VH-VL binders against Probable carboxypeptidase X1 (CPXM1). Designs and how they scored, part 3

Target 1, 162 residues: Probable carboxypeptidase X1 (CPXM1), of Homo sapiens (Human) (q96sm3r113to274)
Amino acid sequence: TGCPPLGLESLRVSDSRLEASSSQSFGLGPHRGRLNIQSGLEDGDLYDGAWCAEEQDADPWFQVDAGHPTRFSGVITQGRNSVWRYDWVTSYKVQFSNDSRTWWGSRNHSSGMDAVFPANSDPETPVLNLLPEPQVARFIRLLPQTWLQGGAPCLRAEILAC

## First folded at step 16 (VH-VL; from m2 with heavy chain S102R Y108S)

Design n1x
Fold by OpenDDE, fold request of step 17:
Structure n1x (fold): chain C 162 residues (1-162), chain A 119 residues (1-119), chain B 107 residues (1-107)
Amino acid sequence: as target 1 above (162 residues)
Amino acid sequence: EVQLVESGGGLVQPGGSLRLSCAASGFTFSRYNMNWVRQAPGKGLEWVSYISSSDYYIYYADSVKGRFTISRDNAKNSLSLQMNSLRDEDTAVYYCARWGYRLYRFDSWGQGTTVTVSS
Amino acid sequence: DIQMTQSPSSVSASVGDRVTITCRASQGIDSYLAWYQQKPGKAPKFLIYAASSLQSGVPSRFSGSGSGTDFTLTISSLQPEDFATYYCQQANDFPRTFGGGTKVEIK
């Protein structure tokens, strides 16, 4: 039941199709923003499981290129998988684009304003949000709005499409 | 040291059931996505099932869908595979394998447990 | 599903020989390809990822190359301990799929 994942966890969506406004390091880059990625501490590296934007990034975003027009229907998020730190996004907005230059937001039906989606309250529990209205676009961005106090905007995600 | 130890293999008749277990140690089991991979006698490797660390996503090979059920108990560092309606072609050594994202591979394997389905 | 075609199925070689194993994917899988080594009666062991040598403990005689659909594992100078069966595996999608394997036998 429900729409299938676009393929961040499965790696169907290749690393080259993931971008971000900023990253604290390579090991916290968009290629690490895949749902259920684990910290690499026990896997031979020091990479954590998350994309993390720079703290000074005023408008952080995580972008997925679907490669072709795709009907996006939902988003699943997790926080940072790490033995060092606790970081997770607590709310985010979603934007869509066909050319990665012109963007429109997911809007709330009732208010007509950009929808703000509740995200995580712990690092590991996946949180599903369905879009108020599915959108057809090639690109989708998650824009962290709030995150753990004292932490950084870090997330892992999967995109749903059908 | 990472250790995965499979158990539960044995001889069963077609249509029978068997439950495999994999005991994990030497790493934080709850952080890792886990898999079952099998190998029929004298044959190659076949991926069987996947379960994410969060237990949110589960995948099966078409050959076992509807018959096998993968599950995990993170508190007990245990992975399981419930196999029902077993067929002759399910005869194989079954390995539990840890998925690592550093190099996108099965980075750790158990020694395997043998399942033989025969009348 | 992504099919992985591995060739040859077997190869007879001598110590010191150069051995080349090919793996072809039915569709582009970027660089999401892993190679494994399996010895008789043992579990598979991860060997090398795509065209990288990031795995510690792997002898330098093992190298990987390729991207997209065609991949190659090369053993530059076969050693006695290298006689085994090798498998490629795509990590680009579910179901995860393996090549049919290549048995490297002593000539």
Scores: ipSAE 0.937, ipTM 0.958, lowest interface PAE 0.5, mean pLDDT 96
Fold by ESMFold2, fold request of step 17:
Structure n1x (fold): chain C 162 residues (1-162), chain A 119 residues (1-119), chain B 107 residues (1-107)
Amino acid sequence: as target 1 above (162 residues)
Amino acid sequence: EVQLVESGGGLVQPGGSLRLSCAASGFTFSRYNMNWVRQAPGKGLEWVSYISSSDYYIYYADSVKGRFTISRDNAKNSLSLQMNSLRDEDTAVYYCARWGYRLYRFDSWGQGTTVTVSS
Amino acid sequence: DIQMTQSPSSVSASVGDRVTITCRASQGIDSYLAWYQQKPGKAPKFLIYAASSLQSGVPSRFSGSGSGTDFTLTISSLQPEDFATYYCQQANDFPRTFGGGTKVEIK
């Protein structure tokens, strides 16, 4: 209910508006962090089905530039689509910015701390998290906090926004 | 080799129903987002419907919304399109089409099955 | 919906001719455009993705260009197997939409 998809799945949000803290490879870059994207085997298997941060990245983030002030209301995540690897984020935080330099977080009203959203427990089942309060900003970041043990932070996402 | 084989087309009167099927082989069907695309006689291509690889997300063209239902059975490598309340403008060849994993295109098509809606 | 306007609707050409086909989107689609070839009674065959990238096995006489709203498919030296109908398709948003087609006929 509420705001429609911003357009990560559809490609309305172009590849140039997606950034990340790190990527394991171009074929696991932020442009692959789109809801329902699939892995494939064509052209030497350079493209898999998620954004994956480097394993050594201590502070992973996935960022979307909406291009203008936008009311963000929710986030949908999936794990990595792959026949060779199981990877998924199990929890994340969300941050917002107007300039990509100064960031504020979504808060958990009960604790007064940054909200930690439960994410995925398998590769494909989407998990929707509505923000406690919609936020008006230009940029949104997903910041993986926990992920499958022995793996890497990998996700696909869609953003709900007006 | 990737193969998509459509079936279930035929002649039907306006207001009738048909169910189309698409049998997939030569690739891991459950990993691909699937589509129906149609082509009226002598006309261009029109996208009809989309279903995500795990069937959590489904979209329809406005021209068929509320009348057509897409579904998939990943265990049987099968895509289906239930078509109800058929109209003469639904007369077309219906293609089962696979959306490419790099995005940007339909990378594999079946040979199509013909639906004719006529009295 | 993103409308795709394709022109011309047909072109009559001889073997060896240079043929150009244009496609215009009703809004910017970056480079998210594909071209397809369709022969009579057959399913469409994918040729070009991302406006300019050729599918493996497509002859180099085919080329694509453009970004934003205006796109072109060029066949630099038409061959007998190239007589077909060509479609553009935008990949920038749902629903995926096609141009009306361009029939390339023998002169």
Scores: ipSAE 0.394, ipTM 0.793, lowest interface PAE 3.7, mean pLDDT 89
Fold by ESMFold2, look of step 16:
Structure n1x (fold): chain C 162 residues (1-162), chain A 119 residues (1-119), chain B 107 residues (1-107)
Amino acid sequence: as target 1 above (162 residues)
Amino acid sequence: EVQLVESGGGLVQPGGSLRLSCAASGFTFSRYNMNWVRQAPGKGLEWVSYISSSDYYIYYADSVKGRFTISRDNAKNSLSLQMNSLRDEDTAVYYCARWGYRLYRFDSWGQGTTVTVSS
Amino acid sequence: DIQMTQSPSSVSASVGDRVTITCRASQGIDSYLAWYQQKPGKAPKFLIYAASSLQSGVPSRFSGSGSGTDFTLTISSLQPEDFATYYCQQANDFPRTFGGGTKVEIK
């Protein structure tokens, strides 16, 4: 039996607990970075189906405040749900914090370097990454490292905690 | 225009089984999270089950867990609910419902199909 | 599970009356609340999302308010087509849960 979702998809984690380094627009803000969220099809709709950082953002990150110390064990990501545009993150790193100021990374045990997680290759298929070592912290960040060539760092996510 | 059309309801004895279907049209079905919601005669609405657009996540109400199975066929634009071990309290109109793309609500409903559980 | 308590269970009212329906959540749900209208023999129709935002095409006589645990739907001047049952629904966690409904009937 796997670790349960923290609640990004369900809204157990409210919009106010989600932050990001930047957003291309309000309709691509961190509140849209929830697993299985979809874009609209109605004319004039500004809401799309992902968080997307600005293209000029040199250090993009998506942050979840669990509200209390939590044992994080894994991350599930999807690309952008959109009828008009294809974007997805292809790799990311993960960081943790207790105060949102001092951060430490998830490490690759064999190399001692920050772990780099393979992410998505299409808009909808969810990709699970278990952390090499579960971490107890209040905050978790996903830091896109690479994404679809010619695109932008866009993702939807769920966080697993035991 | 979004259309959701349920079928497969009917009369069944306690302990019996039924399979409900929902035919979807007028939207890209594979992009949407889908649900079943039911309403017993003279009663309020009760959420029954959820399946994500990729079918990776599936959830059930406690009252049906272990007895009902939700599934989807994105190639055929079809949502299904296999109902086993039916009980008198499962008597209801069953709606398929689309979870909205903005914020958080059921934005489209079918007209429903009636399930009656009686000997 | 998040329980939704809706009151009153029914209201007798005349065309032109102001009607107020309340909904209380068993725990904080921020503004993750929707309102639906259902006429006899018909599927529910979505009215309001995020507690206070009207769906396109919903008449402005409908309004919603509240956050946290306490929410209100108001119909400022009832019209003949507004006689129906109204439901609130929380969207803050699985399972999604509904209030018990409020039937608005003609006097």
Scores: ipSAE 0.252, ipTM 0.734, lowest interface PAE 4.9, mean pLDDT 89
Fold by ESMFold2, fold request of step 17:
Order: structure tokens, then C-alpha cells, then sequence
Structure n1x (fold): chain C 162 residues (1-162), chain A 119 residues (1-119), chain B 107 residues (1-107)
């Protein structure tokens, strides 16, 4: 608890370490899913302020490769920064892996099942979720479960890790 | 047209305090991450501080950490730098700089305001 | 912190000359590098982003290249208005850091 940012906002985690199940466009790709990233303000700008999965994606995920075994302790999320529309994830699960193929979930003792974290209710207010138990892994995934009605699963994130 | 106008510079004694401000216009200030960058006389550029668009996240250079406080007022389109416990080494031109949204760089700069710390 | 080492510190050149400025990062920064021009008494002006992409309105005589740790700014045919100090800046982590600058002077 209280671990520093891994570096999505700062760019310490480079674009090549971010992957996603799908993206609506290059300007809404995983490289845009960084906390506090901003959209353009003029017509025709291609880059917007979030990662957004395709609406057809039945199992969306946003993945961070820490590059080596890392102790993950928390997640901070924001909604989409945009002049065009509102979108945000309202809940998500978290998974971990060492090889990006075999995954295990963060568990919640209260439910006896995979933890479901409450996320955002507006575009800008960050929401912190500490993991019930820190996990040592190379990869972390955020798996949106619900999002703004009539919208798409969009987020910006930071990962807390020691 | 993007405009950034710094003010509040002046002569101050060591150990003193000074508050810089930056008035922003020509863009939606509340959507941009903002920075202070300084340049000592005859020297290069040094990043000083960063504040996110919603002001939840703030970073400082080690040389000013604990002495300087960055803040913003999105309703007034203003960025501020409260500078306490000033030292001779803080003498510089201080620039207000906007962090670009499309590519990671400082895409707009003010003309700067001069801070002189002299005993 | 990511140290940016810029060389040379000064270049004396004539109009029409090719000028090359190098910048080295203490660790890999992918292509997260920008170049700025600063004329005497003025604020810096952004020239190049993503190591090699020209800002709109920047003359084609300016070019950037490199990735990882080694980067180059080139002015292919120096003009009188290009007399200035040039800085590289990494955007790969906090703190954002600049090279020490290269002063381009007319002979």
C-alpha cells in the first residue's frame, strides 16, 4: 500500500509496453490509456484522450508489461478526456501473468470470487483501487466489466507498483 | 491563438518568498497539463514542476522539492508557483509551459518572468 | 534521472553550411525526444517532436533522427535566421530533462 506510480503518466512505461484486446482507432489505442493524457481541441484531430476498445469486443482488456517481475499494489483510473463525447469504465477486474498467456485474477475475500473494482463516474476524477493482496507478476490487465450506458469501454490508467 | 503570460517576478532576498502566476488564453486551460521551466542567467533550461489538468498529480525537480508549490485555478485560467525559502541558485527566468496533447513535448511557452535572489 | 548529453556546446558556421547537433540519453528513451530553438532574449520554440517529426511551419532544412539513446538534429543549409541555441529534451520520464544546449553562431 502506498507504492509509487509505475510510470504510465510519466512515460517511464514506454508505448511498446502497452497492449489492448482491441482499439476503436489508432488515436484511441493503448498508448493513449495513460493517466492525465489529453485530447485535441480542434476538428480533425486524430488523437483523443483514452484507450477505447471496439464496441464489438466482448472481452476487452488493457495490458501493461512491466518488463520484469513487479509487485503490483493498486490501479488508478480516469474516464475519457474528449471534446467530442463522454465515455468511462464503471467497473473492472484485474488479472496478472508472467508470460501473457496464463492469467490469474485478483480475488476479493468478501465475495469469494474475482474482485470487481468500482471505477469511474465522470471523465476526469481519478479513482484509486488498492488490490486486496499485492501480486508479483510481469503483466497486469484491466478487464472492463461495465461502462457508461450507450458508450464504450474507455479508460486512462496508472499502475501502483513497488 | 495560445497565449501564456507570466508575472510576479522580482528581486527577493535569500530565504524569502515569491509567487509567480501565469495567465492563459486562447485554449481550454482546464484540459492541459502545465509546467514551470527555468533558465539561470547564461545557462540551459531546467524543468521545475508539473501539474496535471485536474491538479490531482504534481511533480517537482529535486532541487525545488519541499520549497516550491505548483497550483492552478481552472476557473481563472491561471497557473501559479509559490516559491519559499529562496536561494541564490533559484535566480532564473521562469517560463510557464504547456504540455502538448498530441505528442509529448512543451508545445507553447510564455515570455518568462525574471526572479533574482540576491543578498 | 535521465541525463541528456548534448554536443557540441558551440558551433561556428557560415550561411549555407550543414550543421549537426547530437544528443545522447543516459538510458533508452525510445523516440520520446523533442528539439527546441531559442533565440537570444526569447522563449524556446518547438521544432521537432518524436525525434524526427517537424512541427508545422518549420523549414524543411531542419531534420531530426535517432532512437534509443542517440539523436541528431541537422540543419542542411544554415540561414541567417537560424542563429540560436538548440536544446534537446527527453519526454520518457519525470523529471523532464534537457540537454545543455548548442549555441550556433555565424562566423
Amino acid sequence: as target 1 above (162 residues)
Amino acid sequence: EVQLVESGGGLVQPGGSLRLSCAASGFTFSRYNMNWVRQAPGKGLEWVSYISSSDYYIYYADSVKGRFTISRDNAKNSLSLQMNSLRDEDTAVYYCARWGYRLYRFDSWGQGTTVTVSS
Amino acid sequence: DIQMTQSPSSVSASVGDRVTITCRASQGIDSYLAWYQQKPGKAPKFLIYAASSLQSGVPSRFSGSGSGTDFTLTISSLQPEDFATYYCQQANDFPRTFGGGTKVEIK
Scores: ipSAE 0.082, ipTM 0.681, lowest interface PAE 6.3, mean pLDDT 88

Design n1x
Fold by OpenDDE, fold request of step 17:
Order: structure tokens, then sequence, then C-alpha cells
Structure n1x (fold): chain C 162 residues (1-162), chain A 119 residues (1-119), chain B 107 residues (1-107)
């Protein structure tokens, strides 16, 4: 059996606990990186349909502060909800921290290298990835590695923890 | 084009104060984590301070902690470093540097501004 | 704090030479290491990260390797424009720390 959601979709995790390396706009900020969040009808408004890193951001990341040491077990991702654009992350890495200063990655048991998780191939289908090994940490980051060609690194997410 | 332009450097006496500024353009400044990195004459690079995009996270090198204050004005696309109680060892070129995390690097640097602390 | 030790501090080389620079971390930093190139009077420029060339316009003669505590930057065939000082930097912990630098000089 899996772990329950941390609360990105349910808003149990407040906006103040979501951070990102960059955002294309306020409406595409980390507070919009919540699973199943929906955009407004107008493009570029304050309520867009994902977190989207800025195109100039060569090192994008999306961060969730669990508020206390938490055992993370999995990640669910979607692409951007939009009637205007198609953007989604196709792969990402995961990192953990207890103090937002020192970070370690989720690693594959087989290679010992940082695991690269397959993400989305369309905007709306949620993709679940279980971590090779659950990790206890306060902070978790999703680090987009690849995304739709010609698009931007955009995602909505939920974190599984127990 | 991403641009970072430092200013405010100069000559000061030990114990004096100086305020550095970094003007950012060509990117959404308010969503990038920023840093100051310095380089003493003929020496290597030394990280000085970090401030997250929303200034929620701020870190200092031990060598400047309690004396330097990093801040930002996102409305003005400006990064600042207030330097108090300056010491001779603070003499350096000070660079404004943008942080990237995907590859964990300082991906953009200003030209630097020179701070000289001397009697 | 994580100390980064570069070796050598300087190297004299000729055009066409293979140049190897080592960076050692005082503790494991996984692959969170960046290399920078700095020319006199200029700001540092990001070169490559860990074991890949990631900066646009960086020639293929630059390569990185290593993980954990030991890292290497290699210039397979030194060109005139490569004479500069190179720095490694760990991104695993605060304070962020740089190696002492390696100056690649003309022999």
Amino acid sequence: as target 1 above (162 residues)
Amino acid sequence: EVQLVESGGGLVQPGGSLRLSCAASGFTFSRYNMNWVRQAPGKGLEWVSYISSSDYYIYYADSVKGRFTISRDNAKNSLSLQMNSLRDEDTAVYYCARWGYRLYRFDSWGQGTTVTVSS
Amino acid sequence: DIQMTQSPSSVSASVGDRVTITCRASQGIDSYLAWYQQKPGKAPKFLIYAASSLQSGVPSRFSGSGSGTDFTLTISSLQPEDFATYYCQQANDFPRTFGGGTKVEIK
C-alpha cells in the first residue's frame, strides 16, 4: 500500500511552503504547482495552470516544505493545465534536505546515481513515481530534466508521504 | 540578455561602511536566487551571501556574518549588500551572481565592483 | 564546512597539451560540483558541471568526471584561449565553497 498525499492538491500544504527556482509569472508560480489545479480562462492571468520555470532558468526546481521531518515515498506529476499552451516535464530528479542548505538525491539502487524519473507525455494524465527508497527529510525538490520540445518546464505535483 | 551590473565599490577605512548594489535585467529577477561572491586581489573566489527569490532563505559566510546584510528589492530588480565594520580582509572585487539549481551553479555574473579597505 | 582542494595550483602547458585539474572535497558532495573559467580582469564563467559540458559554446575539449569527493576537469588539447584560472565549486552545502583555483599558464 502507498502513502497518502502530503496535501498539495488539497491545499493542506500552504502556499508559503512552496518555492521554486524561477517562475515565468506570478500566475505560474510555485503556488500553482498543485496537482489538478486549473487555470483561468485568460492566458497570463494570476491563476494559471501550473508552475512554470522561466525559459532562461537552466536549473529549474520546485520545492515543497513539509514543515517537519517527513518520510517521502513518491511523486505524482501533471503538465500544465492550459487552453493556450502545451507544456509538461518529461523527466525529473528528486532531492531532499533537512535545512534547505544540504541536499541529497534520490538514487537508483542499481547504478548508485541520481535517479531520473519519467514524467508526463500529456498535460492531464497524472504520472506516479515511487522513490527507489523512501527518504526522511523536511524538504523535497523536483528538478525538471527534460520537457516538451519547444515548451517550458511546467508541472503540477503531489507528494506522497507517510 | 541576462545582465547584472554591480556598483557602490570604493575606498573605505577599517570600521567603515559601504553599500553595494546590483542591477539586474533581462530576466524575471523576483524569481531567482541571488548571491554575492568576492575575490581578494590575486586570490580565489569566496562565496559571501545568498538570498532566495522571496528572501525567505538568507545565508552568510562566517567571515561576514553579523557585519554584512544582503537584501533585495524585487520591484526595482535590485540586489544589495550592506557592509558594516569593514576589515582589511574584506578588500576584494565583489560579484553579483545568479544561482541555478538544476546544475547547481552560478550561471550569471556581473562585472564586479571593487571594494578597498585601507587606512 | 566543505573544503575544496584543487591540484595543482598552477600548471605550465603548451598549445595542444592535455591538461588535468583535480578537485577534492573534504566530504562527499555527490555530483554537485561546477567548474568555472576566469580570465584576468573578467568575472568567472561557468564551464561545465560534474561530468558534462552544459554551457553553450563550451568546446568539446573540456570534460569533467568524478563523484563523491574526487573530481577532474580535463582539457584534451589546450588552445590559446584556454589559458586562464579554473575553479571548482561545491553546491551540496552552505557555505558554498570554491577550490583554490588552478592557473593554466603558457609554457
Scores: ipSAE 0.016, ipTM 0.591, lowest interface PAE 8.0, mean pLDDT 92
Fold by OpenDDE, look of step 16:
Structure n1x (fold): chain C 162 residues (1-162), chain A 119 residues (1-119), chain B 107 residues (1-107)
Amino acid sequence: as target 1 above (162 residues)
Amino acid sequence: EVQLVESGGGLVQPGGSLRLSCAASGFTFSRYNMNWVRQAPGKGLEWVSYISSSDYYIYYADSVKGRFTISRDNAKNSLSLQMNSLRDEDTAVYYCARWGYRLYRFDSWGQGTTVTVSS
Amino acid sequence: DIQMTQSPSSVSASVGDRVTITCRASQGIDSYLAWYQQKPGKAPKFLIYAASSLQSGVPSRFSGSGSGTDFTLTISSLQPEDFATYYCQQANDFPRTFGGGTKVEIK
C-alpha cells in the first residue's frame, strides 16, 4: 500500500547518494542510515547501526540523492541499532532541493510553517510520516530537531516515492 | 554459538500445505532480520522470503507470493514459513538464514529441512 | 529483478591451481556482492565479500574483486578442502538473487 520505498533498506540507493552534515565516525556515517541496518558487535565498529551526527553539530541533516527528479511522499525512521547505546530522533523536519544549494521545506497546509514530524520513541519501531504534500525534487534532507535526552541525533531511514 | 534448526519438512501432494519452523539460539534473535532460502535438488540457491527484526517489513520472491507466509515469534526465538498451494517446483531443501549485522550477507544458516511436493 | 550470471558453471582443477570464478550482474550493484561456499549435503557458508579486505577469518588464498556489474572470486592455490560449489549473491535490491553456482571439481 502507498508509495514504494526509494531503496535505502534494499540498498538500491548507493552509498554515494547518501550524505550528512556530520558523522560521529565512519561506522555511523550516512551510509549506515538505512532502515533496518544493524550494528556490529562492538561500540565504534566500522559497521555501526545508524547515522549519527556529531554532538556539536547544531544543524544536523541526513541527505538522500534520488539521482533524478522524484516525487517524495513519505519518510520512515528508526533509531540507532546498538547493543551499547540508545539513540533516536524524536522529531525532524524535511527539506527538498533540485541542486543541493537551494532548499525548501515541507510545510503544513494550515499554518504555512515548516512541518515538524514526530519520529521515534524506541530504537527499533519504524515510524511512518506522510508528507502533507508530495514534493518533486532530486534531493531530500531529514533534519533532526529533537532526540533522546542525553543521546545523539541518530537515525535509520527509508524514503517513500512514487 | 549461533544455531538455526529447521523442521517441518516432508512429503506433500501438489496443492497441499506445510509449515516450516526454525529454532534460533546463541544470539539475540529479536535483533536480526531473518530469511528463508531454498535449493531444489541439484540446483542453485533461491531466496524465498525476508522478515525484519520486528516483522514490520516482509518481502517474498515472486514465485511464492500469495502462497507462502513468513512469520516470527521473538519471544520463542522462532521463525516460520507457512506454505500453501504447494507446487512441484517448490520441492527443495529450505534453509533458515540470518541476515548479517556487518556486511550484507547471510552469515548463518541452518542445516535445512527437505520439502518434497509430488503426486 | 537483478540477474546474476555466474561463470563457469563448472571447473576441473588440481591442488595448487589458480581458480577464477566470475559473476556478472544485470545492473550495477555497487559492491554489495557476497560469495558463498557449499559442500555436498551441507548448507551454504559465507565465504567473502566483494572487497576481501572487509572480511576476516578467510584463508588468504581467497580474494574478491570487482564493483558495479563484474565481480571475481579467485583461489590463488586450490586446497583439498576447497572443492565445492561457489555462489555469488547480490544485496543491492529485493529480491535477493544468487548466481547459478560454480562447481569446483577435482581434475
Scores: ipSAE 0.129, ipTM 0.741, lowest interface PAE 2.8, mean pLDDT 92

## First folded at step 19 (VH-VL; from k3 with heavy chain Y108S, light chain G28D)

Design s4
Fold by ESMFold2, look of step 20:
Structure s4 (fold): chain C 162 residues (1-162), chain A 119 residues (1-119), chain B 107 residues (1-107)
Amino acid sequence: as target 1 above (162 residues)
Amino acid sequence: EVQLVESGGGLVQPGGSLRLSCAASGFTFSRYNMNWVRQAPGKGLEWVSYISSSDYYIYYADSVKGRFTISRDNAKNSLSLQMNSLRDEDTAVYYCARWGYRDYRFDSWGQGTTVTVSS
Amino acid sequence: DIQMTQSPSSVSASVGDRVTITCRASQDIDSYLAWYQQKPGKAPKFLIYAASSLQSGVPSRFSGSGSGTDFTLTISSLQPEDFATYYCQQANDFPRTFGGGTKVEIK
């Protein structure tokens, strides 16, 4: 059960509420990190189907501003939709903030360590991860930890929140 | 060639039901978000309903919520709109429309099917 | 809901004239605005997205501008084939809403 989608896929969350640590190009920016977004199929199309951080980015993150205190309960991720490349995040951590300056992590209850969520193994299949405990915050970050060997941290996402 | 073909329109009395269908071809239907948009005779365009490519996210205009049901069959490349409790205000040409991969526009439209609700 | 107010409702102009159509959103929609052309008896045709980006195959005499709440579509030199009704549409939120349309008539 739980909270409904926040609205990345549906566009209820506008592009201005999405930020990232870096992007490989404008067409792979955080505004493309929405669940089920698809690439262009034609030559010369500037938009692809994911957010992708720069390959040299040592600390990649994708951030959503809910705009107000929000109870976050889960995350759904996909890999990159593209006719040219296969890329996906294979694990990530989650952080929260009220001011976008100080952050706290989602924790594994039994170990007390930051939870590491298993993510994707192909470009399209959505993977749901429920948070160990729902968190009330304004901002949520996904922090890719591992991704396809030889690739880049790329994802599309939806956030479950009340 | 992208092609969207609507069917199932007709004349119906108030309170009746119709089911519209949209057959899609020339693109990977399962990768696209789909919509119904309608246009009453001599009037402007009105968005009716949306379904995501996975059919997980579904939205309706307030004027049809609770009466219309959008669905899709990705194996058959088809979009459907079940319309119940029809009213005279539902009289319109109904278009099947593909939402572009940028999510900012209706980039492909069918030619429409006409629904007339009258006594 | 985001209301889209489009003006004028109709325009009569001569071939070669500059025609400007305006669209105002009831709240800030950034640049998430599209323009469509619809000829009688036909489905709408996509023209401009993201307020100002011209779709491939659309003549360069068409242009769009604006952000926030105020947007314009301009036809720099009206041609006989531009006889149509033009609609703006916001894509910022659900429900997707359209302007009331502007009928452009060639004298």
Scores: ipSAE 0.007, ipTM 0.538, lowest interface PAE 10.8, mean pLDDT 86
Fold by OpenDDE, look of step 19:
Structure s4 (fold): chain C 162 residues (1-162), chain A 119 residues (1-119), chain B 107 residues (1-107)
Amino acid sequence: as target 1 above (162 residues)
Amino acid sequence: EVQLVESGGGLVQPGGSLRLSCAASGFTFSRYNMNWVRQAPGKGLEWVSYISSSDYYIYYADSVKGRFTISRDNAKNSLSLQMNSLRDEDTAVYYCARWGYRDYRFDSWGQGTTVTVSS
Amino acid sequence: DIQMTQSPSSVSASVGDRVTITCRASQDIDSYLAWYQQKPGKAPKFLIYAASSLQSGVPSRFSGSGSGTDFTLTISSLQPEDFATYYCQQANDFPRTFGGGTKVEIK
């Protein structure tokens, strides 16, 4: 069995611990980047179905504050939950930090380069990626590298830690 | 109109098994995380189990772990709860409840189905 | 697990009275707290979210307040249809847990 989720889906990780480089709207803010969250289409427009970076954001990132040093082991991603739009990240990088100022990347052992993780190919299928090497840090960022052609960098996520 | 209709309740002896079902309509079932919540006679509410929309994550209350199994069929808009090794303390009305991420609440409930465990 | 302590367990009140129900969490749950109303023989009904505005279809006499560990549900002027049992529920972690309930009875 894998490591347990940090608590994005469960709401154990509160909204204040989620940050992002940018957001298209409040309803697409980092607090909506939670695995298996659904859009609030039936209830209104203020609650959408993912975090979505602004299209002009050249270096988008989604950040989770674990609150204390945590051993991160993996990431699960989904695309945007939406009835009328298709948006999902197709690849991303992962970075870690202890102070939210200095960051280091998850790297492949074979190449020594920053690892690029394959992400989603549809809106709803969760995609699990284990980190090549588990990392102890307080903060973790997901950095979308590619996303659906014609779409926006949108994702829902869960973080695994043990 | 959102509707949840539970069925499958009944009288069963201790150690017996029962399978509950919940039929959903009036919304896109596959978009929502679903739950079972129970209420013993004259008592309060107790969360029993959770299953995510994509069936990726499942959680159980400690009181039912190893005995109950939650499952869903999105194609049939159906939620199920297989209950094995039933105990007297499992006697309750069992509700299926939809989880909503607008206000992080159980926003829709079925009418409930009664499970009675007795010798 | 997060324990939810609800008080009082019961309250006798008259139509027009102000009724206050409190819920305390065993740890900080931010604003992840929901209130439900249940009438005899019926399923619970979602009433109000502590950190949100008025719920559609819920009378304005119902209001919620609080954050962290202490929460309050207030009925400003009790109406005949408000006699029921009310439950708080934390949404901050699994297992999801409810308060013990507060029965609002006719005086």
Scores: ipSAE 0.880, ipTM 0.939, lowest interface PAE 0.5, mean pLDDT 95

